# Designs tried in a protein design chat: VH-VL binders against q09693r1to98. Part 9

Target 1, 98 residues: q09693r1to98
Amino acid sequence: MKILASSTNYVLHNRLSNSQYEDARSKIVNFGGEFTNDAAKADYIFVNYSQINRVRRELRTIGTPLETCVSCKLIVKIDWLNEPKESLTPGNPYVIWH
Key: E = the ipSAE of ESMFold2; O = the ipSAE of ESMFold2 at other seeds; V2 = 0.75 times the mean of E and O plus 0.25 times the DockQ between their complexes.

## First folded at step 12 (VH-VL; framework fv_patritumab)

Design v3 (at its last look DockQ between E and O 0.96; V2 from the best seeds 0.72)
Fold by ESMFold2, look of step 12:
Structure v3 (fold): chain C 98 residues (1-98), chain A 118 residues (1-118), chain B 113 residues (1-113)
Amino acid sequence: as target 1 above (98 residues)
Amino acid sequence: QVQLQQWGAGLLKPSETLSLTCAVYGGSFSGYYWSWIRQPPGKGLEWIGEIDHSGSTNYNPSLKSRVTISVETSKNQFSLKLSSVTAADTAVYYCARLDYTWDYFDYWGRGTLVTVSS
Amino acid sequence: DIEMTQSPDSLAVSLGERATINCRSSQSVLYSSDNKNYLAWYQQNPGQPPKLLIYWASTRESGVPDRFSGSGSGTDFTLTISSLQAEDVAVYYCQQYYSTPITFGQGTKVEIK
């Protein structure tokens, strides 16, 4: 049904303006996803980084290192929310970690 | 050989806005993160923030309310604005490149002394 | 924030002798996932910008002389200059890159006795 149906989603605020952050949250809801403020509970983490090591740095910064996120399936470049032509799978070009 | 050249006004009055520019030569711009780092005279280094070619920024929380880093990708340039300066903002300001993957700095500009009258 | 504290603040060493600089972080910068210490060292000669010497606590950057070595793990790190040369007169900084904000030690000035 909807692309993000039955998913719990987190958005890293780093490198996003407040308006970009709110826009991303709105798109997640519009795509049927649930939003969480706790990265450790998310199925998908949306980020404005192209390299996983910098995402790992920020997750360490907020106290939820990636190793503690038992739910996480994918870390995804946030631009996917603008261009959801292909479903989120490990092979998706916007996925930087799985 | 990557070179970072920086410029901007070196003398400010309190409440003015600090404005510096850094131009990148001899290397790729779009694959890296770029930072501003400052050093008060005789003191240590303080990371101000980082930016990439798309204009996305990440700031030191201690300065976030006053700092704006921006980019002009077509010119391979990025800039720093720091508003409402005081004497405490007197420092040498450096632009620097982060390593391609990790958060240590492999290339630095020569620095610009910015003095804010007390 | 991770606070970085260096000791001593200043160090006077005779030419050819060993200089030892300590850096302590307020929390561990060893990441268990990759077993690496997210710690770098920089040299800043008078009137010059900082220059990267060491990363991953002990890996020398290309072109850095063998007399520079780094050691330590977790919260305690050491930069050693085994035989001080005149060009080594500088301020040395440690830096963590484990988390943001990126933070530096306050510096250790090395000078010739």
Scores: ipSAE 0.650, ipTM 0.885, lowest interface PAE 1.5, mean pLDDT 92
Fold by ESMFold2 at other seeds, look of step 12:
Structure v3 (fold): chain C 98 residues (1-98), chain A 118 residues (1-118), chain B 113 residues (1-113)
Amino acid sequence: as target 1 above (98 residues)
Amino acid sequence: QVQLQQWGAGLLKPSETLSLTCAVYGGSFSGYYWSWIRQPPGKGLEWIGEIDHSGSTNYNPSLKSRVTISVETSKNQFSLKLSSVTAADTAVYYCARLDYTWDYFDYWGRGTLVTVSS
Amino acid sequence: DIEMTQSPDSLAVSLGERATINCRSSQSVLYSSDNKNYLAWYQQNPGQPPKLLIYWASTRESGVPDRFSGSGSGTDFTLTISSLQAEDVAVYYCQQYYSTPITFGQGTKVEIK
């Protein structure tokens, strides 16, 4: 069973080139996850930020403040997709919000 | 104690590329976001974009097609390139540091006037 | 984009008198999650870069004299200089950091009359 099986996943485009964004989408699919273009529907949101307040700013910018993302379980630093050794849990070092 | 020192050519012809560099002294480079902000003569301030030590950028959509911000982390420097300039790009250009956590600017360079001839 | 509009564009007040500058945002910059106003004020003295005065609408930056105060919430904000000094001759800018792009007001020029 793949490490992102049964998850719906969003990638915040900020601070990613178009190729980095597409690479992240490909990795999500390769790891068994479903991709969504709607942050409000995602279980996991992957970001190129280390600080949650800046993620909150960008979610406000796109009209889906974090408070409206009722499905979201974790916000995760995108580099986890390069080395997914540990399962995504609140204690994972790449998780910045749970 | 943090100082931002900036330099670059101040006079350009239309269609040329604006190029400015900012060096950071007296503080940590990593962990902060670094920005370029411009001010046309007699007008307000416009945020151009930001970069961190890894080279990841976030740009103002109004300028995104023409702007490149880059970093030389080993020198604690970051740079602005703005392609295809016109007279409308005449402005004082500032480098600035965002607060460690929030998106206001706590340190600024002295500014560089860039004039694009008509 | 959140547009920031300042009033007046210029202001002349006597030395030692009160100066009042208004800033209005096109959308609320009050975030309900933390109940904070994502608004900053800057001073730009002639020939100098901007200097941070106030953040969170009302919190003075370290080293800023207490004659500077900020107030307001949501879409309407005020910077007050309680007793204008000669060194306060400058252009003042508000800035929102609620969303991107980061945007500034057009500025208010303060002069001694």
Scores: ipSAE 0.632, ipTM 0.888, lowest interface PAE 1.6, mean pLDDT 92
ESMFold2 (binder alone), look of step 12: mean pLDDT 91; pTM 0.923

Design v4 (at its last look DockQ between E and O 0.95; V2 from the best seeds 0.73)
Fold by ESMFold2, look of step 12:
Parts: structure tokens; C-alpha cells; sequence
Structure v4 (fold): chain C 98 residues (1-98), chain A 118 residues (1-118), chain B 113 residues (1-113)
């Protein structure tokens, strides 16, 4: 079974080239996840940031501050998509918020 | 004591590419975000964009099509290129460091006046 | 973009008297998650780069004289210089860091009357 099965996923475009963004979207689908263009609907938000405060800043910028995202479970460093060995949990090293 | 030293050509003709470099001394380069900010004569400040040691950038949408910020981690340096300059790009250009955690600027370079002649 | 508007554009104050500078943001910079105002103040003396004075609207940066204080919340903020000194002649800027692009007020020039 696929590692992102039953998840809805958003990719924050900041600090990604168009090709990196499209690569991340493709990996999410290949891992069984659904993609959304609306961060507020996501279970997981993938980001190219190591510090949550800057992610919160960019979510405020796009009009979906983290606190309005009722479904958000984890914010994850995008590099996890290159090495998805285990299911995402709050203890996963790539998780920066839960 | 962290110090930012900046340099680059101060006089350009229209359509040329602005190129500035900022070197970081007395502090860690990795783990921080680095920015370029400009100030047209007698006007307020405009944030141009930010970069980290990995080379990933986030630009002000107003300038994104013409801006490239780059990093040379081996030299603790980052640079600004602004293409297709016009007189509107005449300004003092500053490099600055964002606070480790928050998005205010705790250290600034001394500024470089870039004049685009007509 | 969050537009930052300062008032007045220029202010003349007698030495030793109080200077008051206002900053208004086009939308709130108070973040509900941490209940902090994402607002900074900078001083720019003639011929020098900006220098950080205040962050979180009211927290003074280390080494900044205690005559400088910040107040306000949400969309309305004030920088106060309780007793103006000669070295305080400068342009003062507010800056929001709630969202990108990071934006600054147009500046308030403070002069000795």
C-alpha cells in the first residue's frame, strides 16, 4: 500500500523552482496522496524551510494562516519526498510542526 | 560582532545588469537568511528578496522577473543581480541579515549607491 | 501586500521634548498563534544604514537608549522618544514582518526645532 494513501497534500511553492515544485507534486501522487491547491484543506504541507516561523509567515501571505487550516496534521520538509522510508509521524526528523 | 561588507559597481547605463556582492564576517553564515534591500534617493525601503546557504531564494514579486540572488558558501558571500536596469533602479542597495528566527533585520551593510545614468 | 503608512512625514521637536511617530498597517500584524505584533522600528541617521530599535512593537533592541519606546497593537503603532537628543535626528521607519513582501513605512524625519 502507498505511503501517502488517504492523505491530502499541499506543496508550498516558495523557494522551489517550477521543476522542483512539479517533481514534488508527481512524487505525492506516485506515493498515493491526493494533491490540493488549497493549504487549508491539506493533511500535510510540504515546505522548503527548516524553521516553522517562516512557513507561518508564507501561509499568512497566501491568506491561509496555519490556524485556519483545520485539517493540517503535519508540516514536513520537502526532502522527505526523496526518502519516504516510513509513515509520517510527529517524531519523524523531517516534521517541523504537528 | 557580525559585519556585512558590500561592494559592486556604482554607475550603470540603462539596460545593463546591476551586480553587488556582500561578504559576512564575525558570525555564522549557515542557518540565517540573507536579504537585499534598496532605498531610492529620498524614498523608503524596499525588500528585494532573501536567500539561505542552500541557494534557495524567495523574491519580492514586484522584482522577481529581473532579480537573481546567489550564494557562494565557501566564501560566506551572497550577491544580487538585477537585469535590464532603468533610472527607477537608482538607489542605495543594502545587504542585511534576518534575525535567526524572526523576519526583522539585525545587521546591515553600509550600502552601495547605484546610479543608472540616462 | 501590507501597506505601512507613517505620520507625520516630518516632525520638528525641541531638544529634551517628546517626539511621537505613528505607523498604521493596512491589515493587522497581530498574529493570533503567539499574540505578538510583527512590527519593528528602525532609525536611520544621515548617511548611515538603518539600525534596529524595536521589535515585537515594544521590545527594545540591546544597546538602544531607554528614551525610545514602542506601543500599539493590530494596525496602529507608536514610536516615542521621551526626551529628544541631538543624536536622535534621523529618519524613522516601521516595518511589518507578518507577511511577505516585507514592507516598510515611508519614513518620518525627526528634526530639532
Amino acid sequence: as target 1 above (98 residues)
Amino acid sequence: QVQLQQWGAGLLKPSETLSLTCAVYGGSFSGYYWSWIRQPPGKGLEWIGEIDYSGSTNYNPSLKSRVTISVETSKNQFSLKLSSVTAADTAVYYCARLDYTWDYFDYWGRGTLVTVSS
Amino acid sequence: DIEMTQSPDSLAVSLGERATINCRSSQSVLYSSDNKNYLAWYQQNPGQPPKLLIYWASTRESGVPDRFSGSGSGTDFTLTISSLQAEDVAVYYCQQYYSTPLTFGQGTKVEIK
Scores: ipSAE 0.679, ipTM 0.895, lowest interface PAE 1.3, mean pLDDT 92
Fold by ESMFold2 at other seeds, look of step 12:
Structure v4 (fold): chain C 98 residues (1-98), chain A 118 residues (1-118), chain B 113 residues (1-113)
Amino acid sequence: as target 1 above (98 residues)
Amino acid sequence: QVQLQQWGAGLLKPSETLSLTCAVYGGSFSGYYWSWIRQPPGKGLEWIGEIDYSGSTNYNPSLKSRVTISVETSKNQFSLKLSSVTAADTAVYYCARLDYTWDYFDYWGRGTLVTVSS
Amino acid sequence: DIEMTQSPDSLAVSLGERATINCRSSQSVLYSSDNKNYLAWYQQNPGQPPKLLIYWASTRESGVPDRFSGSGSGTDFTLTISSLQAEDVAVYYCQQYYSTPLTFGQGTKVEIK
């Protein structure tokens, strides 16, 4: 079973080049995840930020503040996609919000 | 005690590229976000963008097509390039540090006046 | 973008008197999740860069004299200097940090009358 099976995933484009963004999308699909363009529908939000408050700022900027995402379980640093050896849980060092 | 020291050429002609550098002393460079902010003469402040230790950037959409912010981590420095300048880009340019957690600015450089002549 | 508008543009106040500066945002900067106003104030003395005075609308930065106070919520904020000193002659800016781009008011110049 793939590590992102049964998950809906969003990638925040801020601080990513177009190639980094596309690379992240490809990795999500390869790991069995479904991709969404709507942050409010995501189970996981992948970000190039180390601090949650800056992620909250950008979600407010795009009109989907974190509070509108009823499904969101984790916000995760995007580098987790490079070599995900451990499953996504609140204790995972790449998780910045749960 | 954090100090930001900035420098760069202060007189440009239209179509040239503005280039400024900011060096950080007396504090941690990594873990913070660093910004450029400008102030046209007699006008208010405009946020240009931010960068962190990794080199990842987030820009004001109004300037994004012309701006590049870069970092030189071995020197604790970051820089601003603004291409295709016009007289509207005449301003005092400041480097500044964002608070560790929040998006207000706790330390500022002294500013560099950049004048774009005709 | 959240537009920040200050009033007045210029204010003349006698030494020892109260100065009041208003800042209005085009959208609320009160975040319901933490119930905080994402609003800061800066002082810019002549020939100097801005200096942080207040964040969260009303919290003084370390080393800022007690005569500076901030108040307001949502879209309407004030900076008050309770007893103007000579060194308080400056331009004052509000700044929102609710969303990007980070935006500033146009400034209010405070002078001695």
Scores: ipSAE 0.625, ipTM 0.886, lowest interface PAE 1.6, mean pLDDT 92
ESMFold2 (binder alone), look of step 12: mean pLDDT 92; pTM 0.935

Design v5 (at its last look DockQ between E and O 0.92; V2 from the best seeds 0.70)
Fold by ESMFold2 at other seeds, look of step 12:
Structure v5 (fold): chain C 98 residues (1-98), chain A 118 residues (1-118), chain B 113 residues (1-113)
Amino acid sequence: as target 1 above (98 residues)
Amino acid sequence: QVQLQQWGAGLLKPSETLSLTCAVYGGSFSGYYWSWIRQPPGKGLEWIGEIDHRGSTNYNPSLKSRVTISVETSKNQFSLKLSSVTAADTAVYYCARLDYTWDYFDYWGRGTLVTVSS
Amino acid sequence: DIEMTQSPDSLAVSLGERATINCRSSQSVLYSSDNKNYLAWYQQNPGQPPKLLIYWASTRESGVPDRFSGSGSGTDFTLTISSLQAEDVAVYYCQQYYSTPLTFGQGTKVEIK
């Protein structure tokens, strides 16, 4: 069973080049996750930010403030997708919000 | 005692590329986000975009197609390029540091007037 | 984009008198989840870089004199200089950081009457 099996995943495009964004999308599906273009549907949100307050800013910008994303379980630094050796849990070093 | 020093050409012809550089002294480069902001004559300030030490950028959508912000981390420098300039790009251009945590600006360069001839 | 509009564009105030600058945003900059107004004020003295005065609408940056105060919430904000000094002659800007693009007011020039 793949490491992102049964998950719905969103990638915040801010601070990613178009090629980095497409690479992240490809990795998500390769790891068994489903990609969504709607942050409100996501279980996991992948971001190129280390601080939650700036992620909150961008989620406000796109009209999906974090507090209205009822599905979201974790917000994760996108670098986790490069080598997802450890399962996503609140204690994972790549997790910035849970 | 953080200081931002900026330089670049101040007079351009239409269709040229604006190029400015900002050097950061007296503080950490890697912990912060760095921005370019401009002020056309008689108008308010306009945020152009931000960059971190890794080179990751976030641009104002109004300028995104023409703007490139770059970083030279080994020199504690970041740069602005704005392509295909017109008279509407005439402005004072500032480099600035975002607060460590929040999105207001705690240190600013002195500004560079860039004039695009008509 | 959240548009920021200041009023007046310029004002003249006698030394020692109160100066009042207004800033209005086209959308609320109050984030209900933390109950904070994502609004900052800057001062730019002639020939100098802008300087941060106020953040969170009402919190004074360290080293800023007590005569500067900020108030307001949601879409309507005020910067007040309680007793104008000669060194307060400057252009003042509001800025929202609720969402991107980060946006500023057009500035308010304060002069001595």
Scores: ipSAE 0.619, ipTM 0.880, lowest interface PAE 1.6, mean pLDDT 91
Fold by ESMFold2, look of step 12:
Structure v5 (fold): chain C 98 residues (1-98), chain A 118 residues (1-118), chain B 113 residues (1-113)
Amino acid sequence: as target 1 above (98 residues)
Amino acid sequence: QVQLQQWGAGLLKPSETLSLTCAVYGGSFSGYYWSWIRQPPGKGLEWIGEIDHRGSTNYNPSLKSRVTISVETSKNQFSLKLSSVTAADTAVYYCARLDYTWDYFDYWGRGTLVTVSS
Amino acid sequence: DIEMTQSPDSLAVSLGERATINCRSSQSVLYSSDNKNYLAWYQQNPGQPPKLLIYWASTRESGVPDRFSGSGSGTDFTLTISSLQAEDVAVYYCQQYYSTPLTFGQGTKVEIK
């Protein structure tokens, strides 16, 4: 149905203003996704980083290192939410980890 | 070889705003994160924050309320502003580059001594 | 925040002799996923900015003399200068990059005895 239907989503706040963070949450809802405040329970983690190792650093900082995320499928550059032309798959250009 | 050159006013009064600029030569600006780090006289080093070429920042929580790091990508420059300074902000301020992938610092500017006095 | 504590604060070593500097982190900087210690060492000669010596706890940066070596894992790390030279008079800092804020030890001053 909607492009994020049946997904649980986390937005890493680092490198986002409060306005950018809320805009990302609004877009996720518009695309049919649900939120979690716990990165370890998310199917998708949206980030304002281009390099996975810096995302791993921030996940360690907040106490949810990537290895504890049993549900995590993809880590995605947040810009995908601005123009989601293609569905989220490991081959998507916005995906930095799968 | 990568070279970082930094400049700015070295003498401030309490309540003024510290302002420093760092220019990057001899290497790519995009793809790296750039940091400000300070060293009070006779003391250790404190990481202030980082910025990328888009202007996206991540700050040390201890300074976040007073710090602004900004970028002028067309000039390969980034800047530090620290508001409401006190004598405790007296330090040598360094600009530095994070390694392409990891969070250690491979190139440093020469440093700028900033003194806050009455 | 991960606090980094160095010991000693200062040491005096005769030319040609071994200098040993310890660094302890308040929590482990060993990342189980890649089994790497997220720890770097820097040298700061008088009047100069810091210079990277070692990363991953034990990997020397290019151009660093082999008399500098790093060891340790988890929370306890050591920088060793096997045969002190006059140009090694400096303050040495450890730095963790496991998490933010990035934090440094308070420094260890090495001087000639």
Scores: ipSAE 0.626, ipTM 0.889, lowest interface PAE 1.7, mean pLDDT 92
ESMFold2 (binder alone), look of step 12: mean pLDDT 92; pTM 0.933

Design v6 (at its last look DockQ between E and O 0.62; V2 from the best seeds 0.00; counts 0 for: pae O 4.4 > 2)
Fold by ESMFold2, look of step 12:
Formats: sequence, C-alpha cells, structure tokens
Structure v6 (fold): chain C 98 residues (1-98), chain A 118 residues (1-118), chain B 113 residues (1-113)
Amino acid sequence: as target 1 above (98 residues)
Amino acid sequence: QVQLQQWGAGLLKPSETLSLTCAVYGGSFSGYYWSWIRQPPGKGLEWIGEIDHSGSTNYNPSLKSRVTISVETSKNQFSLKLSSVTAADTAVYYCARLDYTWDYFDYWGRGTLVTVSS
Amino acid sequence: DIEMTQSPDSLAVSLGERATINCRSSQSVLYSSENKNYLAWYQQNPGQPPKLLIYWASTRESGVPDRFSGSGSGTDFTLTISSLQAEDVAVYYCQQYYSTPLTFGQGTKVEIK
C-alpha cells in the first residue's frame, strides 16, 4: 500500500523553486496521494519551513488561515518526501504541527 | 552582540545589476532568517525578501521578477542582486535579521546608499 | 498586501511634552486565537538604520526607555512618547508581520517645537 494512499495533499509554494515544487507534487502522486491546489481541503500540508508560525503567516497570505482548514491533520516538512521511511504520524520528526 | 556589516557598489547606471553583500558576526547564522529592506531617499521602508542558511528564499511579489537573494553559509554571508535597475531603485539598502521566531527585525546593517544615474 | 498608514506625516512637540503617533492597517493584524497583534514600531534617527522599539503592539524591546509605549488592537495602533527628549527626534515607522509581504507605514517625523 502506498504511503500516501487515501490522503489529499497540498504543497506550500513559499521557499521552493518551480522545479522543487513540481518535484514534490510528483512525489506525492507517486506515493499514492491526491494533490490539491486548495490548502483548506488538504489532509497534509507540505512546507519548506521549520517553524509553524511562519507557515501560519503564509497560509494567512494565501487566504486559507490554518484555523479554517477543517481537513488538515498534519503540517509536514517537505524533506519527508525525499526519505519517507517512517509513516506520517504526529510523532514523526518531520511533522511540525498536528 | 550580533553585527551585520554590508558592502557593495553604491553607483550604478540604468540596466546594471545591483549587488550587495551582508556578513554576520557575533551570532548564529543557521537558526535565523535574513532579509533585505530598502528605503528610497526621504521615503518609507520596503521589504525585499528573506533567505535562510539553506538558500531558500521568499520575495516581495512586487520585486520578485528582478530579485535574487543568495547565501554563502560557510562565510555567514548573504547577498542581494537586483537586475535591470532604474532611477526608481535609488535607495538605502539594509540587511536585517528577523527575530528567531517572529517577523520583526531585531538587528540591522548600517545601510548602503545605491544611486542609479541617468 | 496589508497597507499601513501613519498619521500625522510629521509633528512638532515641545520638549517634555507627549507625542502621539497613529498607525492604521488596511486589515486586522490581530491573531485572535492568541490575542496577539502582529505590529512593531521602529525609530530611525537621522543617518542611522531603524531600531526596534516595540513588538506585539505594546511590548517594549530591551533597552528602550519606558517613555515609549504602544497600544491599540486590530487595525488601530498608537505609539506614545510620554515626555519627549531631544534624542527622540527621529522618524517612526510601524510594521505589520501578520502576512507577507511585510509592510511598513510611510513614517512619522517627530521634531521639537
């Protein structure tokens, strides 16, 4: 079973080049996840930030404050997509919010 | 005891590329975000963008097409390039550090006046 | 973008008197979940870079004299200098850090009358 099966996933553009963004999108699909362009609908939000407050700042910028994202379960550092050995749980070291 | 020292060419002709460097002394480099901010003569402040030690950047959309911020982590330095300058880019340019957690600026460089001639 | 508008653009205040500077944001910078206003104030003396005075709208940075105070919430903020000193002649800026781009007010020049 693919590690992102049954998940809806969003990638925050900030601090990613266009090629890094497309690479992350491709990895999500290859791992069995669905991609969304709407952060409010995502189960997982992948980010190139280590601090949740800066993620909150950027979610406010794009009009989808984290408080309005009813489906969001985890905010995850994007580098997890390079080394997805451990499943995404709140205890995963790449998870910065749950 | 953090100090930011900045340097670069202060006089440019139109269409040239502005290039400034900021060196960080007396503190940690890799735990912080670093910014460039500019101030046209007699006017207010404009945030240009930010970078971290890994080289990942976030730019003001108003300047994004012309701006490159880069980092030399081994030297605790970060740099600004602004392409295709015009007289409207004449300003004092500051490097600054964001607070460890929040997005206000706790340390500033001395500033570099960049004048774009005609 | 969140636009920051200061008033007045300049003011002259007698030495030892109170100076009051207003800053308004085009949308709320209050994060109501934590009851925090994402608003900072800076002082810029002539020929020098800005210096942080206040963050979270009302928290004074270390080393800033207690004659400087900040107040307000949401969209309306005030910087007060309770007893103006000669060294307080400067331009003052508000800055929001609620969202990007980070934006500053146009500045308020404070002079001795």
Scores: ipSAE 0.468, ipTM 0.860, lowest interface PAE 2.7, mean pLDDT 91
Fold by ESMFold2 at other seeds, look of step 12:
Structure v6 (fold): chain C 98 residues (1-98), chain A 118 residues (1-118), chain B 113 residues (1-113)
Amino acid sequence: as target 1 above (98 residues)
Amino acid sequence: QVQLQQWGAGLLKPSETLSLTCAVYGGSFSGYYWSWIRQPPGKGLEWIGEIDHSGSTNYNPSLKSRVTISVETSKNQFSLKLSSVTAADTAVYYCARLDYTWDYFDYWGRGTLVTVSS
Amino acid sequence: DIEMTQSPDSLAVSLGERATINCRSSQSVLYSSENKNYLAWYQQNPGQPPKLLIYWASTRESGVPDRFSGSGSGTDFTLTISSLQAEDVAVYYCQQYYSTPLTFGQGTKVEIK
């Protein structure tokens, strides 16, 4: 229970429908995480990408380049939220940056 | 050796929709980002937008309301539609590949001149 | 949007002499944590599509002659052709790839004097 407890979480909207985005936000809350609209404040950033360099550019484009996120620990493929069987660690298959 | 081949109608009337297609040969289609770029006669280059193999797009805000870029991954093709054209849309249109890792353009099509009558 | 401004708009240089093209971005294109400037230079010969010359501000693409060099950081960049040859008659563009929209300078036409 509460696999995201004590975490602050951001969802990058790119490549998500509004419905998919809201679903991800709901899952974060249900898993005990706090949601933020500011990527620079997040512990975890959830993305619909497999390639970190595309994520880096999108974060720069919205004005929150990855280098400004002092708390960022992991960038994670959003599909992890569907079936979070393993804790978020650098070795998790859904993690694309740590 | 990667080659980009483009086609589409080169002469349009005002209010028509510009439609161009780019086919990719000699290389992988998936894993790359694909762009359309235009160049009005005697002028500089303008990035129109991009698409990846999943169909996700980013468009230049200056054109966003009129632009649709689409992909047909099974054919290694991507396409540009620009609606409601005017004489200001007269340009050479290029398709191009972004570098696998970064966003500079490593391969370009030969260009297609699209003329919109005044 | 990051605006790219080149100077001069056109340049006439004698064969064998140095050509210098400047490019300024409206915002820094330096990713300081990796010391990478997200800037490329292209050459466009008459009737042809652009061709990549330099990326990361100073790295020559494979097959580009040593007479082409790039320098600068942050917002101010320079393309230098140390000894102009006839085949270098072209329009040159800088391009930032720090953020979207991807943007180009307006171009600098290089001609032989």
Scores: ipSAE 0.193, ipTM 0.780, lowest interface PAE 4.4, mean pLDDT 89
ESMFold2 (binder alone), look of step 12: mean pLDDT 91; pTM 0.931

## First folded at step 13 (VH-VL; framework fv_patritumab)

Design w1 (at its last look DockQ between E and O 0.83; V2 from the best seeds 0.00; counts 0 for: pae E 7.9 > 2)
Fold by ESMFold2 at other seeds, look of step 13:
Structure w1 (fold): chain C 98 residues (1-98), chain A 118 residues (1-118), chain B 113 residues (1-113)
Amino acid sequence: as target 1 above (98 residues)
Amino acid sequence: QVQLQQWGAGLLKPSETLSLTCAVYGGSFSDYYWSWIRQPPGKGLEWIGEIDHSGSTNYNPSLKSRVTISVETSKNQFSLKLSSVTAADTAVYYCARFDYTWDYFDYWGRGTLVTVSS
Amino acid sequence: DIEMTQSPDSLAVSLGERATINCRSSQSVLYSSDNKNYLAWYQQNPGQPPKLLIYWASTRESGVPDRFSGSGSGTDFTLTISSLQAEDVAVYYCQQYYSTPLTFGQGTKVEIK
């Protein structure tokens, strides 16, 4: 029933204040999603970047390169959590990687 | 040897739309954020927002309702529109490149003074 | 939104003497996983755009004289000019790039005493 039900979610902290990070976590929970602190285990990775190559570099920098995330389905701009009008699919405007 | 050249109208009346353009010479347009930053006379700097080559934007929430940043990738240009201006929008407006490798503004335009009559 | 507060608003320093500018952020700008402070310092001469001096709190940009140094971590940062020269008369800004919106301190005007 919930838009993030049955999903495991990671939030990349880069370019987020502590308050923005906590807000994103709260929204994920309210939408029925589960958290992980390990990007390699996530279904969805939420980011404050618009370019995938920057996300790849940041994930490698923290030791969880994208190629190690066997379950990752989508990398999504964090702003989707503010107004989730459409389910996350590869065609969603907030998705930067599939 | 990257150069940012900016232009646009320098004098506006209240309620008009500010429109500035920045052209990028001597460097890659991709792999950077392209930003607008303003500075009221004698005051500090305010980040307005950014755009990448794909057209994805990120705006300062304090200005978001009035700001549009756009890109014309074929010309290596990006632009700022700020609607419904008032005297409070009088400032020098800079375009700048944000280098995502070093995470700072490494190249700046020379600035355009935009005056909104009171 | 991370607020950046500089002190003092202005200072006057004799030629050849040390100038010290402080910057405080409303939250830590230290990203613990890479152990870097996302803090830069800029110099702005009258009528000119800002020029980068220091990034990652303490790393000097190429071509910046070694009399400029940055220090600090977390929320408290300092720009030091070890021996003030006439060309160093300018306004100095700290800037955080830890989060969006990117924000600047209000500036510190450095003058010759």
Scores: ipSAE 0.276, ipTM 0.792, lowest interface PAE 4.1, mean pLDDT 89
Fold by ESMFold2, look of step 13:
Structure w1 (fold): chain C 98 residues (1-98), chain A 118 residues (1-118), chain B 113 residues (1-113)
Amino acid sequence: as target 1 above (98 residues)
Amino acid sequence: QVQLQQWGAGLLKPSETLSLTCAVYGGSFSDYYWSWIRQPPGKGLEWIGEIDHSGSTNYNPSLKSRVTISVETSKNQFSLKLSSVTAADTAVYYCARFDYTWDYFDYWGRGTLVTVSS
Amino acid sequence: DIEMTQSPDSLAVSLGERATINCRSSQSVLYSSDNKNYLAWYQQNPGQPPKLLIYWASTRESGVPDRFSGSGSGTDFTLTISSLQAEDVAVYYCQQYYSTPLTFGQGTKVEIK
């Protein structure tokens, strides 16, 4: 089973160039995940931030406050898609919120 | 209010490792990105990378293989190491605070000239 | 990477006259979700670190004189000094903060003619 199988995934575009954004989307699909353009529907949200408070601000800006996202399981640093890949769990070093 | 004080060796030989430290006074360490930026003499500015209080980093891809930025949160300090230096690394190196509310550099250190001789 | 290109590299302007500096980004720095241009302008006096003048393309930082203004959107931006003063002799940089790596223009040196 692919590492992102049965997951719905969102990429927060902030601090990513268009090329970086497209590369992240491609990697998610290659890992067996589905991509969504709606953060509120995502199981995992990938971000180019290390600080959860900034992610909260950006999610509020796009109309999907983290406190109201019932499907959200993990917020993950985007670098996870590029680094040695361990299972995506709350204890993973790339996870900044769960 | 807020002051960034930086220090480190200013003269290096080729192949050595550049090492600089920046100490933060008069403000919170945990609410910002902490960056290193360099400027070769008579030239423009290049962002090297950033770190937060938890140790999470982002590096300029052009330098990533040689750069390490570290943090000592208990001392409100962060540091830059750049390995395998050459004459091309001669520059004034600045530490700077990146305000994640407004997304710009609001406080800068005074700069440290690092010269790679020979 | 988003490449930032300034024009001109150098300009000379008489005291009291208008100075205009252009900055172009290799891709748009306008983020649609908040409708902000992620562009800043810095001033660097000799022997000093850069100082923030303008952010979000057109918002003046506190304490910056009214003669400094920024304009533009997307990929094309302008810094204007409406009436050049002696203390405005410096190098000016645009900088994008839309994405990492954060990148600066090559600088524009402003001199008194």
Scores: ipSAE 0.013, ipTM 0.695, lowest interface PAE 7.9, mean pLDDT 88
ESMFold2 (binder alone), look of step 13: mean pLDDT 91; pTM 0.921

